VHH binders against Putative potassium channel regulatory protein sup-10 (sup-10). Designs and how they scored, part 13

Target 1, 283 residues: Putative potassium channel regulatory protein sup-10 (sup-10), of Caenorhabditis elegans (q17374)
Amino acid sequence: WNSKRSFFIPDFLGSGDGTPKSKTESVIEERMEYGRMILLVCNKTCAKHRSDIPLWLKEFNQKKGYQEPETITYYYHTYRQAVSFIDTNETDVFPNLIYFIGVKRVVFNGDVNIREDVNDWIASLDQLILLEPRVYEDLNVILSDTSNCSSKYLLLADRPKCPQPSWSIVARIAQDHGIQPVKIGHPLDGLTHVLLYKRMPYLSEASCHLSVLLYENSYSDFGDDINPLVVSDWITTLLPLEEGSCPALFETYWHPIVDELTELQQIFYSAELEISERNKRPA

## First folded at step 6 (VHH)

Design P20 (framework vhh_sonelokimab_d1)
Fold by ESMFold2-Fast, scan of step 6:
Structure P20 (fold): chain B 283 residues (1-283), chain A 124 residues (1-124)
Amino acid sequence: as target 1 above (283 residues)
Amino acid sequence: DVQLVESGGGLVQPGGSLRLSCAASGFTFSSYAVGWFRQAPGKEREFIGAISWDSGDTYYAVSEKGRFTISRDNSKNTLYLQMNSLRPEDTAVYYCAAGPYLGWRYDSAEYDYWGQGTLVTVSS
């Protein structure tokens, strides 16, 4: 356990000595932001031996077109470069394959020259089915839906004129954790940008109760006869905001009761920082 | 409320050209990547191309790159698709999509807003 972790889009903009990033690193950063990719990490010395690079993997992905993960080869000169893509606790095996989907990564840790092992690994990645994102005009629509009692929902409230994280980043984080991403066009006053909703079966019957978890470390559990307006009114009272103020999407607050919520909050905070940093240099 | 409305679809001859427009309202259009998708009868929805929110850089599916051109006009909140050298295989319902905020994706599930679609028929 603990071997798979969410991974944020790194900033590979060079060192403090002003060294610019390589073309390959720029492409990798773009693919991390704009899609799914399989990254082959190989020592530049190994690249002299063509047999060390699985040509069939590149050809396989090209045939499926634009919606399939791109296969990219990264040649490192130093161990520091290699570990920029890999947590030091995940692997020290090179050459290696890493699958990126949104902010999530999965390391292969096998022999890349064994086609059958790589094929089996790629097939296993299909098990990471992304939940289809939903968009609703009104918070009450999702709160009134009593189907699928065991579902978790990550709710992004749309606040016009306030900075927001990328909906695709929020959706991918939710999907990576088996949480249904939902975007609301008409949020209540006082709502933060992100809410975690959890529906749980109650007393082993076809009844549900709704738990609402906020990144501000708020939690409440509502009974079976839930009225969406009551929940909406309650949410408005949890985070009172001055009229016209834009809340900081994330502050680094931590709540020990729910490890899953804590991890999600840290992920969102880091994603907000990445978005903020990238916006400092508009083209 | 957010709305995307496609126009410019219709019947066109093989080898002909057509320009599609997508009018956006109800959101900050200039802050969103926008793109085009199509769906032919009995097939899945496929990516055609997208244009970034900031640089105006364009990204195309490899099969369309030489024939189709995507552009945007932020002053008019409008997205365009110029289609040249049309073939019968281009017959599909064409959709415009916006999002994600400050980015773009290949996967149609990752776009925030969608139009209703406009039919393009290419016949001999």
Scores: ipSAE 0.000, ipTM 0.101, lowest interface PAE 19.8, mean pLDDT 56

Design P21 (framework vhh_sonelokimab_d1)
Fold by ESMFold2-Fast, scan of step 6:
Structure P21 (fold): chain B 283 residues (1-283), chain A 124 residues (1-124)
Amino acid sequence: as target 1 above (283 residues)
Amino acid sequence: DVQLVESGGGLVQPGGSLRLSCAASGFTFSSYAVGWFRQAPGKEREFIGAISWDSGDTYYAVSEKGRFTISRDNSKNTLYLQMNSLRPEDTAVYYCAASGYLGWRYDEAEYDYWGQGTLVTVSS
């Protein structure tokens, strides 16, 4: 297993066996422990249930040494509160959830950190829902299939293996260009960075480049292997961009594939002007 | 130890039907997602479909949808594949597999336990 082929799992940054421990726990170290997680996808129907956790999840958690959750009902209630922040009513509740289950404990067993991460993720998705509903629908398909998530950007941390072809191609190209993973201990951060780029965040060239590759691999037809020649052509086209010019990179790749995203293109041009203006202001 | 044992394979004529069974032991079957794969001579192993731990969700490869049906019986620790309207192209070794990971899978690399396979031959 080559850990350097993953961008959003703590195992990529260190050993596959565990994270370093110190007597003074940092926020990064705490989140990296949670980052050694597996993905649980749950729909809106599950979020309303008041049953104990499913037997398969209980058995899985016990086998992996994860802490047994008391109930899933409390977390579902917290999720519903989070969804309300993005101006949805009960009939419009987000249909799918991502739960991250830590190596040493089940974080949705009343854990504050997973609630914050889920809230941040939902807030990021709200921006895509408003701009392009098809992207949200494609993302929901990915989130409903753990295999698709692991092949595109989230790799199962409790199974140290080589990434699937699409992931390995992206990882190899990023490595060839000296692109490093973000120093964030939670797998959700990788997904939110891709989604935030859709909303025109300010990113370094390397982070923007990786985010675009991950986003396009996720948005384009799922289930197909990424053609190495196409990815190589993307890199060759994108390499001349300077740090901070990520908006041009996004337009260069996105537009030929998804011509109907005219609304997003208009927002992109507006955001480029805003980013340019903000860069003129000294700290 | 974990075991998955397939049965029900054999020779059948085109247009016929077969029901394959997979008996599981050595793990909590009712807590695992399980599925079927097949491999024809000289071909790669191909996903057929999978079923969740509680039978609430099923996933099929598009090419097999409508002719094949996956089901399970947790009280008997058994997975089934009902195969209808069989064609010569369905000739393959059929494998059952179990995954302890969350969610459902089409990638063979995501399955933890595998059976030895049962041969299905569709020929006149």
Scores: ipSAE 0.000, ipTM 0.114, lowest interface PAE 18.8, mean pLDDT 45

Design P22 (framework vhh_sonelokimab_d1)
Fold by ESMFold2-Fast, scan of step 6:
Structure P22 (fold): chain B 283 residues (1-283), chain A 125 residues (1-125)
Amino acid sequence: as target 1 above (283 residues)
Amino acid sequence: DVQLVESGGGLVQPGGSLRLSCAASGFTFSSYAVGWFRQAPGKEREFIGAISWDSGDTYYAVSEKGRFTISRDNSKNTLYLQMNSLRPEDTAVYYCAAKTGYLGWRYDSAEYDYWGQGTLVTVSS
């Protein structure tokens, strides 16, 4: 058997221990602020017998092409501890699954022993579909798709030194408003990142910053102060969504060789002119 | 008490070798993916490499492959980074990190949950 990570979920639940309460609470708070997760609330006996649940969720998400939410197991010793992750004392079903999407929380009210019910529940949640082009050609294919001209794209560039996954909450808010999020790594290739720096000058600075480029030659910067309500309001201000119109393509902007060389030529010409003028100031 | 403590940093001459250690405590080390990151002054934090919970899989940044080797000893709750053929450009604070869950352990520093305080490596004559 090939134990490669792409088909392998570590069976850490078989160790008989779980994530400590204080650590799990910190992770939950972080995921609620910046991302999403599935929390499996389970005792040690349950965790040993139901280590298949995280595997089911991974297999289902891979099969459907969904981006995987992280699954975290919380081990409880008392009913009171288990209920601390559920707003209502009416839910007494354990083991239980709780889906966190930013600040949103959804408790699974079905029987976790029924795989089909768990899979249907995950499918019923508005899964984040995040496009992650790894090369310029993939990004160009996404942006050149005119077959669904009602589609809008939110391009997210997140800096590697920013420890918080701020892109994930912005991506989720965009999807909730009918806009397809696209996460751009920099560089997509060596030439593309130079164009991104020119369009998104924050990338040359030390501070964490999130830039958003909408498919229609619309551009806006969002600061590194991530508050879900502020982000939601900001996304809404970018969106007088109009149906029936095809977005303009960023053809010139998205040709890295031609655009890069053209802009470099303009920069060199401007620099030569400035040097010439400074040297010709006689008095 | 959850802790990751790096050690083994210091001054080394160009072309030299250095081994960093990261001692973990307060959690079940053998159930976590762990990795090494570094940050030079004024630069972005960069990924060096990571190793899976069972040592069955390792992943390296392309620029570091061949000079650096990551390993772990679950019986000692310790992560290691063997650095060879060091260059002045390797001067940085080196951090170890641990990740819960199965997503993002190979690429994304934002997905790492526990971080050490760092150990300084200076490569200079």
Scores: ipSAE 0.000, ipTM 0.091, lowest interface PAE 21.8, mean pLDDT 57

Design P23 (framework vhh_sonelokimab_d1)
Fold by ESMFold2-Fast, scan of step 6:
Structure P23 (fold): chain B 283 residues (1-283), chain A 125 residues (1-125)
Amino acid sequence: as target 1 above (283 residues)
Amino acid sequence: DVQLVESGGGLVQPGGSLRLSCAASGFTFSSYAVGWFRQAPGKEREFIGAISWDSGDTYYAVSEKGRFTISRDNSKNTLYLQMNSLRPEDTAVYYCAAGSTPYLGWRYTAEYDYWGQGTLVTVSS
């Protein structure tokens, strides 16, 4: 637990009743058509709660014919994320899926200044998502830099028709530095990453981010086997939203007077209240 | 030698059902994601569905939603596809495939390492 952590609120948190407005509903529908999960995360909870699926989500899943979980389980722990899932159990409807920045955990380095923490997090993501198989030869140097890296996950991408690094070597290096490697099937394009990253609104700009869980394989056994045991895991993807795409969230859960360095703290407070309300008032 | 052998195809009337099987040998079946694809004459191979190594995750093509069910039995090294409410447009050669493919890659033919020879399913009008 030697790291600060922050989480992002998805735009499905709508009106004061917890009912999404038409704009957030459209974004949810679009993302669910991609066969992806929507994640609500809060770092202030310390207990397990189980609640029924919200009525709007039950109706949406039934309309789309998705297989519905009976309840949503919120897992709360000092070391772990409080997570709410909306799982579509459906394939991606688009033949040309574009991968976005995916992270298993978000870590802020530095002090309590939220603007500095956001900048440190973005810098950490930049280091991770620019790592490609062809640069792994310098991994020992990169991972030994304790001033710049507090991440516990290393994201790797495989490219068709490119030489693959020895997975066993990469896994051993990661293990030696206490980092769990995660394999992604498509390469993270440095140019595409830079363009998406540079167009991503900062949290200090009073904008919102859609956090999406993508199911990914992870490795916990660092043997020299070509086919290591794979543990199913989730990566939180931070998606840039179009300008003004999340007004319902900010109108309901973000006070209009919030500016500058208070935005993240207020977002977490609002998420915690929403989770608490759902637990007290089962739908 | 890696081998995938499909069976269970044949002629069926519209509204009928078929269960396809794929028997795997020559690799550690339980460590691979496996899936089903189909190909009609003159068309590219189309994704139907896939299942993770531990059966914890399934992934289906939207067009086949609710009519097809994928399952696997690692003790028998076998993959299954249960096909219900068959339509004439389901007529195709059905292939099973295996790969160490990431979850999002499961729908792409290029991401699979091993393929069967296919079994023909004909749904007559």
Scores: ipSAE 0.000, ipTM 0.109, lowest interface PAE 19.9, mean pLDDT 45

Design P24 (framework vhh_sonelokimab_d1)
Fold by ESMFold2-Fast, scan of step 6:
Structure P24 (fold): chain B 283 residues (1-283), chain A 124 residues (1-124)
Amino acid sequence: as target 1 above (283 residues)
Amino acid sequence: DVQLVESGGGLVQPGGSLRLSCAASGFTFSSYAVGWFRQAPGKEREFIGAISWDSGDTYYAVSEKGRFTISRDNSKNTLYLQMNSLRPEDTAVYYCAAGSTPYLGWRYSEYDYWGQGTLVTVSS
C-alpha cells in the first residue's frame, strides 16, 4: 500500500483491550500494507464508560482468516483529534470504528454499543463478492459496466476435466486490493472459454487453471499454481495499477470477442439452414 | 476428485429429530471450514450453520440456534447436523458444503464444493 493517507495517524494508540500504547505512524502504515485493521476511536475515558467494548473486540481478535485484522484503540483528548481520521461529512458520532482493508477505508456510522450491528457491519465488509457468470452475455455485462472501469478484474477459470480448486481465498485477496474477482464457469454454450483463449494467446498453453488480471489497456496471466500466497505475491507485484479509460479497456478485450461470437453464430445458422433445406427438399 | 455425500434424510413427524451426515473425500477435509445449507420448495438456498476446521468455532443462522447443532469428526472426514424439534417449515433439501479456508463462513459464495443434497420432509 503506497497511497497517501487522507487521515491523521496519532502518536498515541491503545490496544483493543483498552490499554493505551504508543505506536508510530510507520508501524500502522506497515500493518495496513499487509492486511486488515480495525480502529476504534474513543475519548480518553472510553475504557471506563464502555468496558464491554474491549471484551467483544478481544473475542473478534480470536477469529482468524486468510489475514486476521489487527484491532487498535485510539484515545483522543479533543474532538479535533477524533475527526482527523474521518471527514465530518462521513460521521461525527464517537466512539466509532474504521475498518481498513488493503487500500480501502470504511467508517462505521452506527452505535458501537450494539455488538450485533458491529458484527453485521464487519461481516458485510468481509463478505466475498465473487461474480460467477455462466454465459458470455453475463460476463460481457460485468466487463462492460463503465461505472466500474476504475476497478480492476481478476478472471479465474478452470478447464473442463481438470481438478476444481478453491478460488475463494485468492478472490478475497483480490477483493482486499480493490480488484473485482470473476469466476468464469463452464458455460452452457461451451463457447466463452474457447473465445477467451483465442483472444489471449498466452492462455492457450495453460494446462488447467487460469488467473488473468485485467486493467486498463493491459492484462497479466498467472499459470497453474493456485497457492494463495504465490497468487497474492503476483497480484501485489503488479500494484499500483495505472488508471485508464473504460473505452480503452473494453474495446481492446471484449468488443472483438463479441464480433467473433456473432460470426460463429452466423456460420452455425447457415449450416443449420443448409441441413434443413436438404431434408425438406431431398433431390 | 472432491466429493461430498449427504445422508440421513427422510420423513419425520413434527417435533421429531434427525441427524444428517456428510461424508467428504478427495481433499484434506480437516483443513477447511464446512457448513450446512437448505433449500425449501420455491425458496432460495439459505444458510443453516458452519463449523471451523478445528471445531473451535461454530456459527448458526439466528432462527436455528438451539434447535440445530453442527459438529465434525476429522478422523472420519464427516460433518454432522443434529436437528431437533423439527417443524413442517424445515422441509427442504439439505446440502453440505466445504469452504476454501479453515475459518468460518456463512455466505453462499464462500463455499466452493457442494454435495448433491438429502431430502428432509417434516409431515404427519
Scores: ipSAE 0.000, ipTM 0.096, lowest interface PAE 21.2, mean pLDDT 61

Design P30 (from PB with D57E; framework vhh_sonelokimab_d1)
Fold by ESMFold2-Fast, scan of step 6:
Structure P30 (fold): chain B 283 residues (1-283), chain A 126 residues (1-126)
Amino acid sequence: as target 1 above (283 residues)
Amino acid sequence: DVQLVESGGGLVQPGGSLRLSCAASGFTFSSYAVGWFRQAPGKEREFIGAISWDSGETYYAVSEKGRFTISRDNSKNTLYLQMNSLRPEDTAVYYCAAGSTPYLGWRYDSAEYDYWGQGTLVTVSS
């Protein structure tokens, strides 16, 4: 395990075979670190029958950044792994599609020759269910909902007027891990300010920061330097329980509904203080 | 039927330049990675360089870097090799090849190419 690119692919000058490093491999590495990607994988047999790949699939390419998946065609050899950081054993079906975000991999489980099935799958990956409570009592209702065993929430504390890209990538990563993202702001602006003030006391109010507070009193702040692998690793470390695993206790700090702003602010502030002393920021 | 036909070979003096062409037919040229190899009398076939189908990325043997340039024109189904500063040791039969795999770690291996031209002779002599 390494987050450094050179760990996964031998450096160009260190290869020794006289063949330079592929630009395609470099692009895949960079996109795996910074964003979402859908990769079209094709082994030697598939590449030999390239005419069998539909034209629409060959030309599928959407390079819009964090909010939109990108497709890149990559060929590899099943008996000799071309790139060590791409697990060629993730699928035995070729051609196929694999979705990447951080350490998360989702293999398409259908027929790539059926355009509507591929489009439906991509649409499902793009769906973001983001809860945006407008008042404290609405937030308390959300946090007190333990009706499902997956009762984990990722609280996104972002400043008013901050750009969408700072929170949207973290929200999608949380959703990919089965965690419900919740964005807080006006009228909850006071909570956002308290979290950011405590974490970043030396920063001006003009600075935009994404603050992530898990309802189980886990917190981290990634600012504007959002690395999907780091965020995914952090979430996995905090929430190692499988989807559908129910806690032994069905209790919450938010029930009954509390409309007392001061107490709610104090709870978040105290949780942040404890976490800042015990939790090492992933950077 | 699949065909790759090289042209542009001939006699050239040391220090001269030559451009080879490879005309492809019988397959979807734009869907294949293509490259150039050469073979001198009594020697094994050696890799010169290749160009990817998906992005037009080019890759060269270290010994030929800076003197040779590979390009392709998908509208004409043609692969090119521009050779500059030619030396007597560049004398060889030059082959174009098309492969189903674009992976570059195997592009130096002629066995990874599915289709081959007949070759064109380049002689560098005074």
Scores: ipSAE 0.000, ipTM 0.158, lowest interface PAE 15.9, mean pLDDT 59

Design P31 (from PB with T58I; framework vhh_sonelokimab_d1)
Fold by ESMFold2-Fast, scan of step 6:
Structure P31 (fold): chain B 283 residues (1-283), chain A 126 residues (1-126)
Amino acid sequence: as target 1 above (283 residues)
Amino acid sequence: DVQLVESGGGLVQPGGSLRLSCAASGFTFSSYAVGWFRQAPGKEREFIGAISWDSGDIYYAVSEKGRFTISRDNSKNTLYLQMNSLRPEDTAVYYCAAGSTPYLGWRYDSAEYDYWGQGTLVTVSS
């Protein structure tokens, strides 16, 4: 087993809004990486019988007025193909439903043939709302907090020229674990956090996404172009650290020292001031 | 005795077209998902596309977008791959494979396919 999860995205059976039958298109896998999905787990016999679930989901999505990527997408698989997603202690009945949002899952514990029970369960999933990262308003607050072992932040940087990832899934998982997701500038596009800026000499023009986890008195760099689900899985591997303890890893990773952070903060604000002064009196 | 037999391979000029067939026998073809893989010498098997038991779901590898079309005829127990705008890098042995279920599931994972043909060679060269 690896700390980096290999995540296969399930096949689609139906349209993205739950409408029965359509050909799978190249874009569907991208949608699954950034959206919400319900997986129907069937044995061979039950999979051959049509289900009303796609129609119920279509009605639910329409009633809620959901647009991509908030649309709950429907998929189904046989037990054999889906077993890697299923804890045998969570379900032993077929057919059954599992809801996925990032690395989180919710198993339906009722009878899938009872419309009222399924509708109530789908409505309850709406409480698992997607959370967008907050734009950082004061860089000084996060820089000072990195010296406090109680501080927990997930720094996210994107480029407008790249496909916009749905950071909302990653942000929701971070928030559930007491980590504050913060969206900041990408080093190739302007002022950013010192930990992202230190990567600038090694970035290609094709670099799209950067993420850094600040967890108590430690930091971890996830690298470039990381899939949001991979970042989410990585966050959960750090959480076995005992609550309220300061991790002993800070000397082994790319940790800036306090003096270096102070110097880089000065560089950021000096550069910002220079740009601001030039913009006040454009040519 | 389960058998999958590919045919239709051969030499084609760049930009040409070719249609591969896979004839199935010894099992209930109409009850299973089936797919196409290819393998160039010294490389791993690469997924091309797959189709569910009822043709209701079809999935293609993104690198082949728009050039290849997969279809099946359950009355003839036959799987097809229509290949258009062929390029030299499409040169490989093409294999058909039958899954253990009616549905695509882990379509990229060759381990999900229980039965394999012996392959048909496609050479794209001038």
Scores: ipSAE 0.000, ipTM 0.129, lowest interface PAE 15.2, mean pLDDT 61

Design P32 (from PB with T58V; framework vhh_sonelokimab_d1)
Fold by ESMFold2-Fast, scan of step 6:
Structure P32 (fold): chain B 283 residues (1-283), chain A 126 residues (1-126)
Amino acid sequence: as target 1 above (283 residues)
Amino acid sequence: DVQLVESGGGLVQPGGSLRLSCAASGFTFSSYAVGWFRQAPGKEREFIGAISWDSGDVYYAVSEKGRFTISRDNSKNTLYLQMNSLRPEDTAVYYCAAGSTPYLGWRYDSAEYDYWGQGTLVTVSS
């Protein structure tokens, strides 16, 4: 699952004018240089490139009216997915913020720390993703400030290392802000973490949906580092396990995805069967 | 001026094969995901398959798996659809479409494709 994709890190200097380089940004540069040294041994299969915004991204941003940085640095390998993240604890840049370049999509990793002066900016987002939110008070503030956000996603670990809000608490906070809580997946299904909401243009675009997904933390592709490509895959494809979420569109949009879901279930079932058989005594 | 021009359609007998081509101009073809859709008379537009900018990801509609193959040649700015074991129910106008990004996240949703060709008619009949 997603292991076929390489991780690409554009070097983005944050939203502030004259923002100093953070410790996290310095670590990213060191890792890129370290990677380049390793790739020298592997016949330069990767390249670091600092350039203006790719043409497709510039065209996409102009079409959507999105803001774009002046320059981007890429670490090219297999895919050209343009993502940026700033995970800084030492500057005026938002800590634990992952921002997908070219779309108004924000991913909060871990603790949600939002400054008062950016609430208007957050309210203008198309999508908001909260990865393992840990602060109840901050979550309430964030949800109240994202009234114009069309979609909200919460990714909750089924075995969290830190306390997380329960589904009932999250649902109540959402209801307090007029958000329709939608629970996607079943805790007993091994596929909850691969199922994401697919955009539904026939639904009211003024409606804000909150999707909550549970994932098995110890087996996630996130590990010690949140991978924006994995998160992007999670956001871009979603099958509602309960048709009540999108019953009118099931035949048009979900039937092909249901087949993919069935294939994934068969893969997991086969893997579990093989593991079970390995230690089974003949009877 | 952005254009997508389909070709290769025509009359074919059941069990036959056709290869459709889509020639792109007026935009950076190699930077975008592209796909195929079809529409039979009196029916809604149906997704057939889509391919990412680098051919790294390819997805097909359930009913077309194993019979149809999608490919692209970025040096020729051309998208292809190889159709095998054709059936009368495959009779439709086939459209190529260009997405707004290099990737296939919203591949089944026709609304996420920015540019469309005028279509090429495929008739499967004896």
Scores: ipSAE 0.000, ipTM 0.166, lowest interface PAE 17.4, mean pLDDT 48

